# VH-VL binders against Rho GTPase-activating protein gacT (gacT), part 16

Target 1, 189 residues: Rho GTPase-activating protein gacT (gacT), of Dictyostelium discoideum (Social amoeba) (q54nl0r163to351)
Amino acid sequence: VPLTQVPCRAGSNVPIIIEKLIDHIERTSLNSEGLFRIPGVDLTINQYIKLFDNGEDVDVSPIEPYTAAGLLKRFFRDLPVFVPQSINKRVVSLFIDEEGKKKPVDMEILSNLRVLVHQLPTVHFEVMQELTNLLGKLMSRSDQNKMTISNIAICLVPTLNCVPAIVTYSIQMHDFFYNEVFPQHHLYY
Below, E stands for the ipSAE of ESMFold2; O stands for the ipSAE of OpenDDE; V2 stands for 0.75 times the mean of E and O plus 0.25 times the DockQ between their complexes.

## First folded at step 4 (VH-VL)

Design sa18 (framework fv_masavibart; at its last look DockQ between E and O 0.44; V2 from the best seeds 0.00; counts 0 for: pae E 4.8 > 2)
Fold by ESMFold2, look of step 5:
Structure sa18 (fold): chain C 189 residues (1-189), chain A 121 residues (1-121), chain B 110 residues (1-110)
Amino acid sequence: as target 1 above (189 residues)
Amino acid sequence: QVQLVESGGGVVQPGRSLRLSCAASGFTFSSYAMYWVRQAPGKGLEWVAVISWDGSDKYYADSVKGRFTISRDNSKNTLYLQMNSLRTEDTAVYYCARVSDYEIGWYFDLWGQGTLVTVSS
Amino acid sequence: QSALTQPASVSGSPGQSITISCTGTSSDVGSYNLVSWYQQHPGKAPKLMIYDVSNRPSGVSNRFSGSKSGNTASLTISGLQSEDEADYYCSSYTSDYIYVFGGGTKLTVL
């Protein structure tokens, strides 16, 4: 189902399943070694997916760390589109010169990447903001959980089907992307 | 200038060991995950082993697990494959391959020319 | 890990277009836009032709294009030339750090 059609609470642009899972993971799981990399229990993941599909009020509090992370990944895997391909192509164009060589990253590239992140549709933008906020907290504990930025990216890029830079720089520079004001702050198209 | 150069291949008897090296130059080696991929004569490509950028995670194909060890020395810009208990079915050209950096995608954007390992009595 | 299925051979005449298929499963090609294509001439290392389903790296002719539908990725070569005669491999992501390859397709230019 399209992300814009997933149920949200009144006044929220973040799907209920995402809000519940992110809150649960943040409160219970940030020190778990290999979170998002080590798989959860597929049978339990499938059970919870059916509950969300058939009911509106699912209690996630009993879910173990790796299964909660696996549920969140399954949600993104099952989306038809998280980052529109038009945005993915424009992001690639920021990093690749006319010869097809990767350019050295500078603040001009990062500022343009920020603009493109803010051109995500509102629901997609707010989900990315919440997800990358959680992942920033996970990365800050990488001495304990072993989830460095490259390990996080490996677990997320395949699932999100987007250019890694849009996620990895959002994690590493979250304030720059989401909390600082600039001319194109949070645009919709 | 950006290149990978494999070495250490040769003819060896079954049960013996070899160590392959892959020298990287012209790029920041420590930013990239690295693969060994092999190709038996007349056959297709087969992944063998992968190592994360910092060496913290290593994965192996089932056919080599327990016999081969991938490693890297980021201070020397070198990738290694220690091959123990070699079998005739390990005969192949061994390539090292760079996985693209995590900023733009995940694909093998740089390959060496390969080094031949022949295991025969 | 699931093997990716490619036809063993494909042929075409100069100037024609040909398409090489790469069929996986819903757990690889179907789930990830991380399909790449490699060209290999005899005695040479593989060369990246297409990444992320449809992107061309620098130095690859626009005669090469890629697409995906469901569990099947496709490489199309238009304006076929004799130097296109080679083996072609697809690959796809399946899990952390692991890419699997197709069995390869020999392209013959008649």
Scores: ipSAE 0.201, ipTM 0.673, lowest interface PAE 4.8, mean pLDDT 86
Fold by ESMFold2-Fast, scan of step 4:
Structure sa18 (fold): chain C 189 residues (1-189), chain A 121 residues (1-121), chain B 110 residues (1-110)
Amino acid sequence: as target 1 above (189 residues)
Amino acid sequence: QVQLVESGGGVVQPGRSLRLSCAASGFTFSSYAMYWVRQAPGKGLEWVAVISWDGSDKYYADSVKGRFTISRDNSKNTLYLQMNSLRTEDTAVYYCARVSDYEIGWYFDLWGQGTLVTVSS
Amino acid sequence: QSALTQPASVSGSPGQSITISCTGTSSDVGSYNLVSWYQQHPGKAPKLMIYDVSNRPSGVSNRFSGSKSGNTASLTISGLQSEDEADYYCSSYTSDYIYVFGGGTKLTVL
């Protein structure tokens, strides 16, 4: 199912399944070693997917950390499109030169990346904002949970089917990408 | 010049040990996961071992698990493969390979020229 | 053997097009848009030809293209040239740091 067709609460652009799972994980699971890397229980994940698909009011509170993370990961993996391929290609072009070599990352590249992130459809943008906010909190506890930015990138970003820089910089510079007041249009005059 | 250069291959008897080295140059070695991939004469590519950017995560193919050890020295830009209890079926060209920067994607974007290991009696 | 299934061989004449398939499972090719293709000439190291299913690195001819449908990825080479004669390998992400390879396909240009 396309992300824009997943049920949301009245007045919200974030799907109920994402809202419930992110809130639950943030409250209960951020200190779990290898969260998103260590697999959850597939049978349980399948059962909860069916409950959400049926439009049921799902109580996520009994879900264990690895299974809750696995359920969220499965949701993203099964999305047809999270980041449009046109945006992915433009992001890659920001980071690699004409010879295919990675450029040194500077504020010009990051400012242009911010513009591309803001070109995501509204639902996709707000979901990316909520997901990367959660992942930033996970990363801040990496001494306990062992989920460094690199580990988050390798274990989770493949399920998102997007260029990792979108996620890794959104995590590391969350306020810059999602909360800072920035007159983006002036960069393109 | 961005390159990987393997060394340490040679002829060894079954049951003995050999250590391979891979010298990296022209890029920030410590930012990349590194792999050993082998190819037996006339056969296909077989993944052998991987090591994460900082050396904290290591994985091995079942065929070499318990016998081979991957390691790296980021200060020397060098990747290693310690091969113990060698078997004739370990005979192959061993390639050092780099997976693209984790911020960009995941594919083997750089390969060394390979070093031949022959295990024979 | 190989986690990804490729035909052992494929052949074509100069100027023709050929396609090489790479079939995995729902937990690798079917789940991720992280399929890459490598060309290997006799006695040489593999060279990246396609990444992320359909993207070409700088310096790779636009005669090479990639696609994916369900659990099967495909490499298509148009306008076959004699220098295209080589072994071709697909690879897919599966989990964490682990990538799997196909068994390889020998392309013969007749």
Scores: ipSAE 0.569, ipTM 0.830, lowest interface PAE 1.9, mean pLDDT 89
Fold by OpenDDE, look of step 5:
Structure sa18 (fold): chain C 189 residues (1-189), chain A 121 residues (1-121), chain B 110 residues (1-110)
Amino acid sequence: as target 1 above (189 residues)
Amino acid sequence: QVQLVESGGGVVQPGRSLRLSCAASGFTFSSYAMYWVRQAPGKGLEWVAVISWDGSDKYYADSVKGRFTISRDNSKNTLYLQMNSLRTEDTAVYYCARVSDYEIGWYFDLWGQGTLVTVSS
Amino acid sequence: QSALTQPASVSGSPGQSITISCTGTSSDVGSYNLVSWYQQHPGKAPKLMIYDVSNRPSGVSNRFSGSKSGNTASLTISGLQSEDEADYYCSSYTSDYIYVFGGGTKLTVL
């Protein structure tokens, strides 16, 4: 089911299932070693997916950390498209010159990446913002949970089916990408 | 020169153990995830194991789970594959491969020459 | 885990253009940045020829090109030469969050 067809709460474009799971994981699971890497209970994940698909008011509070993370990953995996391929292609072009050589990453490239991230469909943008905010919190506790930016990328980039830079810089520079005033006049496509 | 060099291959009997090494040079080894990929004689490529840049995350193919262990020493720029309880079907050329920079893509942009492991009674 | 499907063999004459297909699913080949192609000559290690569906690394001939349509990626070799005779493998991340390879395609230059 496309993101735009998933039920949302009043005042939010983020699907209810994503909001509930992100909130639950943030409150209960950030210290769990290998979160998003260690598999949860598939049977439980399948049960909850059915409940959400049926539009039921689901209580996620009983879900253990790895199963909650697994459920969130499953949701994204089952999406037809999260990041449009047109955006992925343009992002790659920011990092590679005309000769196919990787450019040194600077604030100009990152600023243009920010522009492309903001070109995501509204629901997709807001979901990316909340997800990467959660992953940033997870990363901040990598000393305990072992979820470094590299480990997070390995686990989540395939799930989101996008250029890694979209996710990794959204996590590492979250305020720059989502909380600062957008300097449109200084950016180019 | 940017390169990977595998070593440690040889002929062993079933049930025995062998340890492979992959020496990296010419690049910042600690910045890259690494793969072991094997190829049985006359067959295709098969991934065996993967390890993250700092070694905190490891994945294995089902065919080697519980028997093989991937590890790395970033201070020595070396990747390892400990192979226990070897089987005849483990016979293959084993390659170490570098995963590309995680900023722009996922692919193997650097391969070693491979080392042959033969498991035979 | 899922596997990518390649034809077992393809052939062409010098100067011709040939295409090798790599078919997966929406969960493994659907993304621009997930598909790569490798060339392997007998007794040699694989060599990266295409990454992210259609990008060529430095040093790879412009006779090699990549594309994708739906769940099928394609490697096209134009102006076929004798040295192009090799095995070709496609690769992609899958829904299992691991790299998988196609079965490989043997290219014969007639």
Scores: ipSAE 0.044, ipTM 0.613, lowest interface PAE 3.7, mean pLDDT 88
ESMFold2 (binder alone), look of step 5: mean pLDDT 89; pTM 0.906

Design sa26 (framework fv_masavibart)
Fold by ESMFold2-Fast, scan of step 4:
Formats: C-alpha cells, structure tokens, sequence
Structure sa26 (fold): chain C 189 residues (1-189), chain A 121 residues (1-121), chain B 110 residues (1-110)
C-alpha cells in the first residue's frame, strides 16, 4: 500500500502504525544495544502486521524493543515508494561531481538538500520528520545503544530505499530541515 | 594516488595469532568506513569485518566473531585485523576494501592488492 | 546469511554479448537496490564495474550494464573483448549482514 493510503487519525498526516510504534520505541527502547541492527522475532512481526492490516486497534505496549524496531523497519521496507527516484537522483548530483567523487559539504549543498526534502509529498515529508526525530534521539544515546550515525545509516537507510544523505542530515540537522524558517530559503517551482 | 596496501600475511600454525595491516594513502582515511574481505583458494569473496569511519562501530561475520578484532588508527591512516585462534578454514587472501562514503551509498569502491594467510601445520 | 547464486561459468565470442545472473532472495536482491558487480583478473584485486544495480563508475566501459528483475540481478557485457576474460562477482546488501557475495562466474572469451 502507498504511504498516502495508510490509515491516519483525523487531522493527522502520519499513519497510526508509525505513530504508535515511534511513541512506544521512544518511551521504552532507546537504550537497547543495537536497536534496528539486532533482528526481532519475525513470527511476532508478521502477526502484528496482520492486525494493523485488518484495521484493528492494536496494543503495541507488550512488544519487546527489537521486535518493535523490526516491525517499523518492515513497514518502511514494504512501502512501494518512500522517496521518489527523481528526488534521489537530484540528491546524488548535489553530493558527487562529474567524476563520481564526493564534494566537500557546505551550506550551499545542505540548503539545496533542504529544498529537495521539502519537495516530498506532505505525508512523506511528515513521516520523514517523525522518523528522523526518533533516530536523532537514538543517536544521542549511542554511548548506551551503540547506534552512531553511520551505524544507523548502514542498518536502517537501505530499508527506506533512498540516498543516505537525506536521512543522515535530517537526523543531524533536524531543526534546520524541519523546524526552522530561514529568510534565504528558496522553493523549487 | 589513491591506494590501499596490505601487509602481515604469511604461514602460521593452527591456534596461533597474526595481525594484518592496511596502509591507506591519497584520500582522507578518517572519512571512510572500511572492510576486511577474504577469498579462500578457488572460492568466492566473503566479508570478514567492518569498522565505521571513527572506529565506534564494528561488525563481524559469524565465522570469525570472537576470534578476530578489527581496529584502525586514523592518525597513521592504517586499518588492522587481529586474527586469534586461527583455523585451517581461515586460509585465504585478505583484502582491505573501502566502502563508498556512507552519505552516498554502499559499495566497495577501492580495494587493496591482498595479502595471503595460510594456516597449516 | 544468504548466499547469492551465479552460474559457475559463461562463455562468448569476440563481439558478442553475454549476460551473467545473480539470484538472491527477497531479503537481499529482491528488497534493495544496492547490487554491485566486481571484475577480478587472476592474481589481482576485484575492481568495481557496476553499483546500485545499473550505475557505472568513471572509467568503466559502457559495454558493461546492469539490471534487476525480482530476486535476480544481471550483468550484461556487449561487444566482448579478450580483456573481459575474468571472474565476475555480484554483491548485495541484506537486512542481517552489510553485504553478501555471489559465488562468482568465470567468463571465457573464445
């Protein structure tokens, strides 16, 4: 199912499954070593997917940390498109030159990345905002959970099928991408 | 000139230890995650160990977990693989490999020439 | 923990095209667009030929192309030349491991 067709609460653009899992993980799981890296219980993940697919009011409180993270990863992996390929291609062009070498990252590149992130459809943008907010909190506890920014990138971003820079900079500069208004920002036609 | 040069391979007896080194030059070593990948004689490639750009994250293949330790010294532009409790099954050419910058993707864009480790009595 | 399946060997004549398959599972090739291909001549290190399923690094001939359908990725080499004779390995990201590799395919040019 496309992300825009997943059930949301009245007045919300964030799917109920994402809202419940992010809240649960944030409350209970952020100190779990290797969260998103260590696999959960596949049988349990499959059972909860069926409950959500049936439109049931799912109680996520009994779900253990690795299984809750695994369920969230499975949801994103099964999405047809989270970040459109047109946006992914343009992000790659921002960061690599014509010879395939990475450019030094400066505010011009990051400002252009911000513009591209804001071109995501509204539901996709708000889901990215919520996900990267959670991942920033996970990263802030890396001394306990061992999930540094590079580890988050390699373990989770492939399930999102997007250029890692979209996620890694959204995590590291969350306010810049989602919460701050800059007088000099430009919007693409 | 961008390159990786391995050293430290040789013939060792089962149960012994050996340390491999990989010297990086021509690029900012501290910006890249690194891998050790091995290839047994006549067989395919098998990843062995991963280390993040700053050394804070490490992963190991199940076959070497608890016996091998990956480390790096960014001030010396050098990657290491400490191999303990060596088995005949560890006989292989060991390559150090650079993974593409983590912000752009996941593929091996630079390889060393390899160093042969033979575990034999 | 999944291994990628490649044919042990493939052969072609100069000027012809050949295709090498790389078959995984839904947890690797089928789920992620992170398939890469490496060329290895005897006694030498592997060289990156294709990344992200279909992209070529600078310096790699446009005779090399990559594609993917379901759980199978493919490397196609057109206009075969004697220098193409080598072992070819595919690699894919997985959910459990950073990477897995195929068993390799020996390409023989007449």
Amino acid sequence: as target 1 above (189 residues)
Amino acid sequence: QVQLVESGGGVVQPGRSLRLSCAASGFTFSSYAMYWVRQAPGKGLEWVAYISYDGSDKYYADSVKGRFTISRDNSKNTLYLQMNSLRTEDTAVYYCARVSDYEIGWYFDLWGQGTLVTVSS
Amino acid sequence: QSALTQPASVSGSPGQSITISCTGTSSDVGSYNYVSWYQQHPGKAPKLMIYDVSKRPSGVSNRFSGSKSGNTASLTISGLQSEDEADYYCSSYTSDYIYVFGGGTKLTVL
Scores: ipSAE 0.126, ipTM 0.657, lowest interface PAE 4.4, mean pLDDT 86

Design sa27 (framework fv_masavibart)
Fold by ESMFold2-Fast, scan of step 4:
Structure sa27 (fold): chain C 189 residues (1-189), chain A 121 residues (1-121), chain B 110 residues (1-110)
Amino acid sequence: as target 1 above (189 residues)
Amino acid sequence: QVQLVESGGGVVQPGRSLRLSCAASGFTFSSYAMYWVRQAPGKGLEWVAYISYSGSDKYYADSVKGRFTISRDNSKNTLYLQMNSLRTEDTAVYYCARVSDYEIGWYFDLWGQGTLVTVSS
Amino acid sequence: QSALTQPASVSGSPGQSITISCTGTSSDVGDYNLVSWYQQHPGKAPKLMIYDVSNRPSGVSNRFSGSKSGNTASLTISGLQSEDEADYYCSSYTSDYIYVFGGGTKLTVL
């Protein structure tokens, strides 16, 4: 099912399953060592997916940390498209020159990356915003949970099928990408 | 300019040890995760070991777990593979390979020329 | 971990197109768009030709293209040239920093 067709609450662009899982994980699971890296219980994940697919009002409060994280990963993995390939290709072009060499990262590149992130469809943009906000909180507790930015990237971003820079910079510069005033003049590579 | 050069291969008897080195140049070595990948003569590629850019995280293929140790010295731009309790099945060309910058993706964008390890009596 | 299945060999004539398949499981090729392809000439290191299913690095001819359907990824080479004769390997990220590789396909240009 496309992300835009997943059930949301009235007036919200974030799917109920994402809203409930992010809230639960944020409240209960951020100190769990290897969260998103250590697998949850597959049978339990399959069970909860069926409850959500049936349109039930699912109580996620009993879900233990690794299974809750695994359920969120399964949701993203099963999406047809989270970040369109056209946006992914343009992001790569921001960071790689005509010779195939990675460019030094500066504010011009990051400003252009922000423009591309804001070109995501509204539902995709708000989901990326909520996910990367959660991941920033996870990263801030890496002393306890061992989930550094690189560990978060390798464990989660493959599941999202997008260029990692979209996620890693959204995590590290969350306010810049999602909370600062979007400029009227657009910068494009 | 941007290159990886392996060394330390050779002929060794079963049960002995060997240490491989991979010298990196032309890029910021400390920013990249690295792999050792091997290829037995006339056979395909096989993943051996992974090390994160800081050296804090390491993962090994089941066939070498407990016998091989991956390490790096970022001050010397060098990757190492310590191979203990070698078996004839470990005979292969060993490549060090750079994983693309984690901000871009996960694929092998740079390979060394390889170093041959022959485990034979 | 899952080994990826490739045909042992494929052949074509100059100017023709050929396709090499790479079949995995849902846990690697099926669920992730992280398939890469490598070209290896005798006695040389592998060279990246395609990444993330269908993307070409700078310097790789547009005669090389990649695609995926279900659990099978494909590398297509159009306008075959003698220089394309090589071994081709597919690879997919799976989990826990693990990459799986295909057995390789020897391309002969006759």
Scores: ipSAE 0.173, ipTM 0.685, lowest interface PAE 3.6, mean pLDDT 87

Design sa28 (framework fv_masavibart)
Fold by ESMFold2-Fast, scan of step 4:
Structure sa28 (fold): chain C 189 residues (1-189), chain A 121 residues (1-121), chain B 110 residues (1-110)
Amino acid sequence: as target 1 above (189 residues)
Amino acid sequence: QVQLVESGGGVVQPGRSLRLSCAASGFTFSSYYMYWVRQAPGKGLEWVAVISYDGSDKYYADSVKGRFTISRDNSKNTLYLQMNSLRTEDTAVYYCARVSDYEIGWYFDLWGQGTLVTVSS
Amino acid sequence: QSALTQPASVSGSPGQSITISCTGTSSDVGSYNLVSWYQQHPGKAPKLMIYDVSNRPSGVSNRFSGSKSGNTASLTISGLQSEDEADYYCSSYTSDYIYVFGGGTKLTVL
């Protein structure tokens, strides 16, 4: 099912399943070692997917950390498209030069990346905002949970099917990407 | 300039040990996940082992688990594979390989030339 | 046994198009757009030809293209040339830093 067709609360652009799981994980699971890396219970994940698919008012409070994270990963994995390939290709072009070498990252590249993130459809943009906000909180607890930015990227970004820089910089510079006005004059090469 | 060079291969008898080395140059070695991938003569590619940028995480193919140990020395820009209890089916060209910068993607963007390990009596 | 299934061989004549399939499961090719293709000439290391299903690195001819449908990824080579004769391997991310490879396909240019 396309992200835009997943049920949301009235007045919200974030699917109910994402809202409930992010809230639950943030409250209960951020200190769990290897969260998103260590698998949850697949049978339980399948059962909860079925409850959400039936449109039930699902109580996520009994879900254990690894299973809750696994359920959130399963949701993103099953999305047809989270980030369009046209945006992914343009992001790669920002970071890689004509010879295939990674460019030094500066504010011009990051400002152009921000513009591309803002070109996501509204629902996709708000979901990315909420997800990367959660992941930033997870990263801030890496002393306990061992989930550094690199570990978060390798474990979760494959599930999102997007260029990792979209997620990693959204995590590390969340306010810049989602809470500040960007300059238009740096969009062109 | 950006390259991986393997060494340490050779002919060895079953049950013996070998240590492979991979010298990295032209990039910041400590920022990359590194892999060993092997290829038996006339056969396909098989993943063997992976190590995280700082050595804190390691994973092995079931066929080598308990016998092979991957390690790295970031001060020397060198990746290692310690191969113990070698079997004839371990005969292969062993490639050192780099997965792309984690901010860009997840694919093997750099390969060494390989080093041949022959396990025979 | 290889984790991903490829035909053992494929052949074509110069100027023709050929397609090589790579079939996995819902937990690898079917779940992730992280399929890459490698070309290997005899005695040489593999060379990246396609990444993330359909993207080409700089320096790879646009005669090479990739696609995916369900659990099957495909590499298509158009305008076949003699230097394309090689072994081709697909690879997919599966989980926890692990990449699996196909068994390889030998392309013969007749």
Scores: ipSAE 0.276, ipTM 0.727, lowest interface PAE 3.3, mean pLDDT 88

Design sa29 (framework fv_masavibart)
Fold by ESMFold2-Fast, scan of step 4:
Structure sa29 (fold): chain C 189 residues (1-189), chain A 121 residues (1-121), chain B 110 residues (1-110)
Amino acid sequence: as target 1 above (189 residues)
Amino acid sequence: QVQLVESGGGVVQPGRSLRLSCAASGFTFSSYWMYWVRQAPGKGLEWVAVISYDGSDKYYADSVKGRFTISRDNSKNTLYLQMNSLRTEDTAVYYCARVSDYEIGWYFDLWGQGTLVTVSS
Amino acid sequence: QSALTQPASVSGSPGQSITISCTGTSSDVGSYNLVSWYQQHPGKAPKLMIYDVSNRPSGVSNRFSGSKSGNTASLTISGLQSEDEADYYCSSYTSDYIYVFGGGTKLTVL
């Protein structure tokens, strides 16, 4: 099922399953060593996916950390498209030159990456925003949970089917990518 | 120059042990996830084991789990594969391989030349 | 066991185009756009030819192209040349940290 067809609450662009799982993980699981890396219980993940697919009002509060993270990963893995391939290809072109060499990362590259992130459809953009906000909080507790930025990238990003730089820079520079910044203008006559 | 060089292969009898080494040079070894991939004579490629950049995470193919151990020494830029309880079906060329820079993709961008392990009497 | 299915052999004449298929399941090729292709000449290590389904590394001829439809990825070689004679392997990410390979295809240039 396309992300835009997954049930949301009235007035929200974020699917209920994502909203519930992110809230639950943020409240209960951020100190769990190897979160998103250590597998959850696949039988339980399958059962919860079916409950959500049936339109049930699912109580996620009893779900253990690794299983909750595994359920969120399964949701993204099963999406037909999270980041369109046209955007992915353009992101790769930002980081490699015409000879295939990796460019040094500077603010021009990151500003162009921001433009591409903002070209995501509204639902996809808001889901990326919420996911990378959660992952930033996970990373900030890496001394406890051992989930560094490279661990998060290797463990989770293949599930998202997108260029890892979209996610890693969204995590590390979240405010830059997802908050509007307007210049301050003073008009004097 | 960026290189991976395997060593330690040879002829060994079933039930015995062998240790393979992979020497890395020309890049920051401690920043990369590393794989062992094998290829039996006349057959295709098969992944064997993977290890995280700091050695905290290890995963194995079902065919070798419980018998093989992957490890690394980042101070020596060296990857290891300890192979115990060897079987004739473990006969293969063993390759050391690096996964690409995590910010831009997921693929094997550097391979060693391989080392042959023959398990026979 | 090869998780991905490739034809054992393909052949073509110089100047022709050939296509090698790589068929997986919904849990690998069908789920991830992380398909790569490797060329292997006898006695040599594999060489990366295509990554992320259709991207070509620097130094790889534009005669090589990749695509994917559903659970099947394809490598196409146009303008076939004698030096293209080699074994070709597909690979896909399948689950946490696991790459699976195809059984390989022997390309013969007639």
Scores: ipSAE 0.262, ipTM 0.700, lowest interface PAE 2.9, mean pLDDT 87

Design sa31 (framework fv_masavibart)
Fold by ESMFold2-Fast, scan of step 4:
Structure sa31 (fold): chain C 189 residues (1-189), chain A 122 residues (1-122), chain B 110 residues (1-110)
Amino acid sequence: as target 1 above (189 residues)
Amino acid sequence: QVQLVESGGGVVQPGRSLRLSCAASGFTFSSYAMYWVRQAPGKGLEWVAVISYDGSDKYYADSVKGRFTISRDNSKNTLYLQMNSLRTEDTAVYYCARGVSDYEIGWYFDLWGQGTLVTVSS
Amino acid sequence: QSALTQPASVSGSPGQSITISCTGTSSDVGSYNLVSWYQQHPGKAPKLMIYDVSNRPSGVSNRFSGSKSGNTASLTISGLQSEDEADYYCSSYTSDYIYVFGGGTKLTVL
């Protein structure tokens, strides 16, 4: 199912499943070692997917950390498109030169990346904002949970099917990308 | 035409200090994480320190932590390594290297200087 | 000694293929697809040959290839040439936000 067809609350552009899982993970799971990397219970994930697909008012409070993260990850994996191919191609051209070499990353490139992130459809933009906000909080507890920016990118970028820079810079410079605040350092959030 | 040139190496006595410099040219220095990597004579490569593109984030190998300080001056396109309380075990060729990554710290070293020799002897 | 284990030496004849292994743990090679390989000729700086496990920089011969299985990364050099005689080092990102190098492998082309 396309992201725009997933049920949202009145006045919200963020799907109920994402809202519930992000809230639950933020409250209960951010100190869990290897969150998003260590797999949850596949049978339980399948059961919860069916409950959401049937339009039930799902209670996510009993879901243990790895299964909750696994459920959120499965949701994104099953999306037909999260970041449109046209945006992905343009992001690649910001970071890779005509010879296929990686360009030096400066504020001009990051400002252009910000423009491309803002060209995401409204629902996709707000979902990316909420997801990367959660991931920034996870990263801030990497001493406990071992989920550095590198670990987060490795386990999630393939699932999101997008250019890594979209996710990694959104995490590290969240206020710059989503709140138009000039960053002093990537860890200030 | 991109290059890194190290300088400041030499012979020093144990317990003394030495400051290494690495001059960058041909690229936007302020956009890259930078590294110091050393190699003792006849031995392998050992990572020493890393500094983020803006200088706000630094990490050190346990062997040098508390003794060495990495810094950079983006206005001068120069990377530094301040080495204090030098030991004979610090004797090595010191290379500066450029980190390349979609992440701030870098995934690999695509550009290396030619190295500068530091000999710590009594 | 080294964080990553490489054989001390490997040898081959011109035209032969050889493979150099790099074995780490689940907290480095096993966790990250951030393995790089460097070639070093005597008296010279290291040169990047492979990055992110299997990618070649522009200008590096397609005779060089990289792979990874579990906690072990491998560098394979096909069609060996005398100029390939050098020391080869693997490197991996770790869960501590640092890089570690292998002990190095001396390749002799006989």
Scores: ipSAE 0.006, ipTM 0.475, lowest interface PAE 11.0, mean pLDDT 84

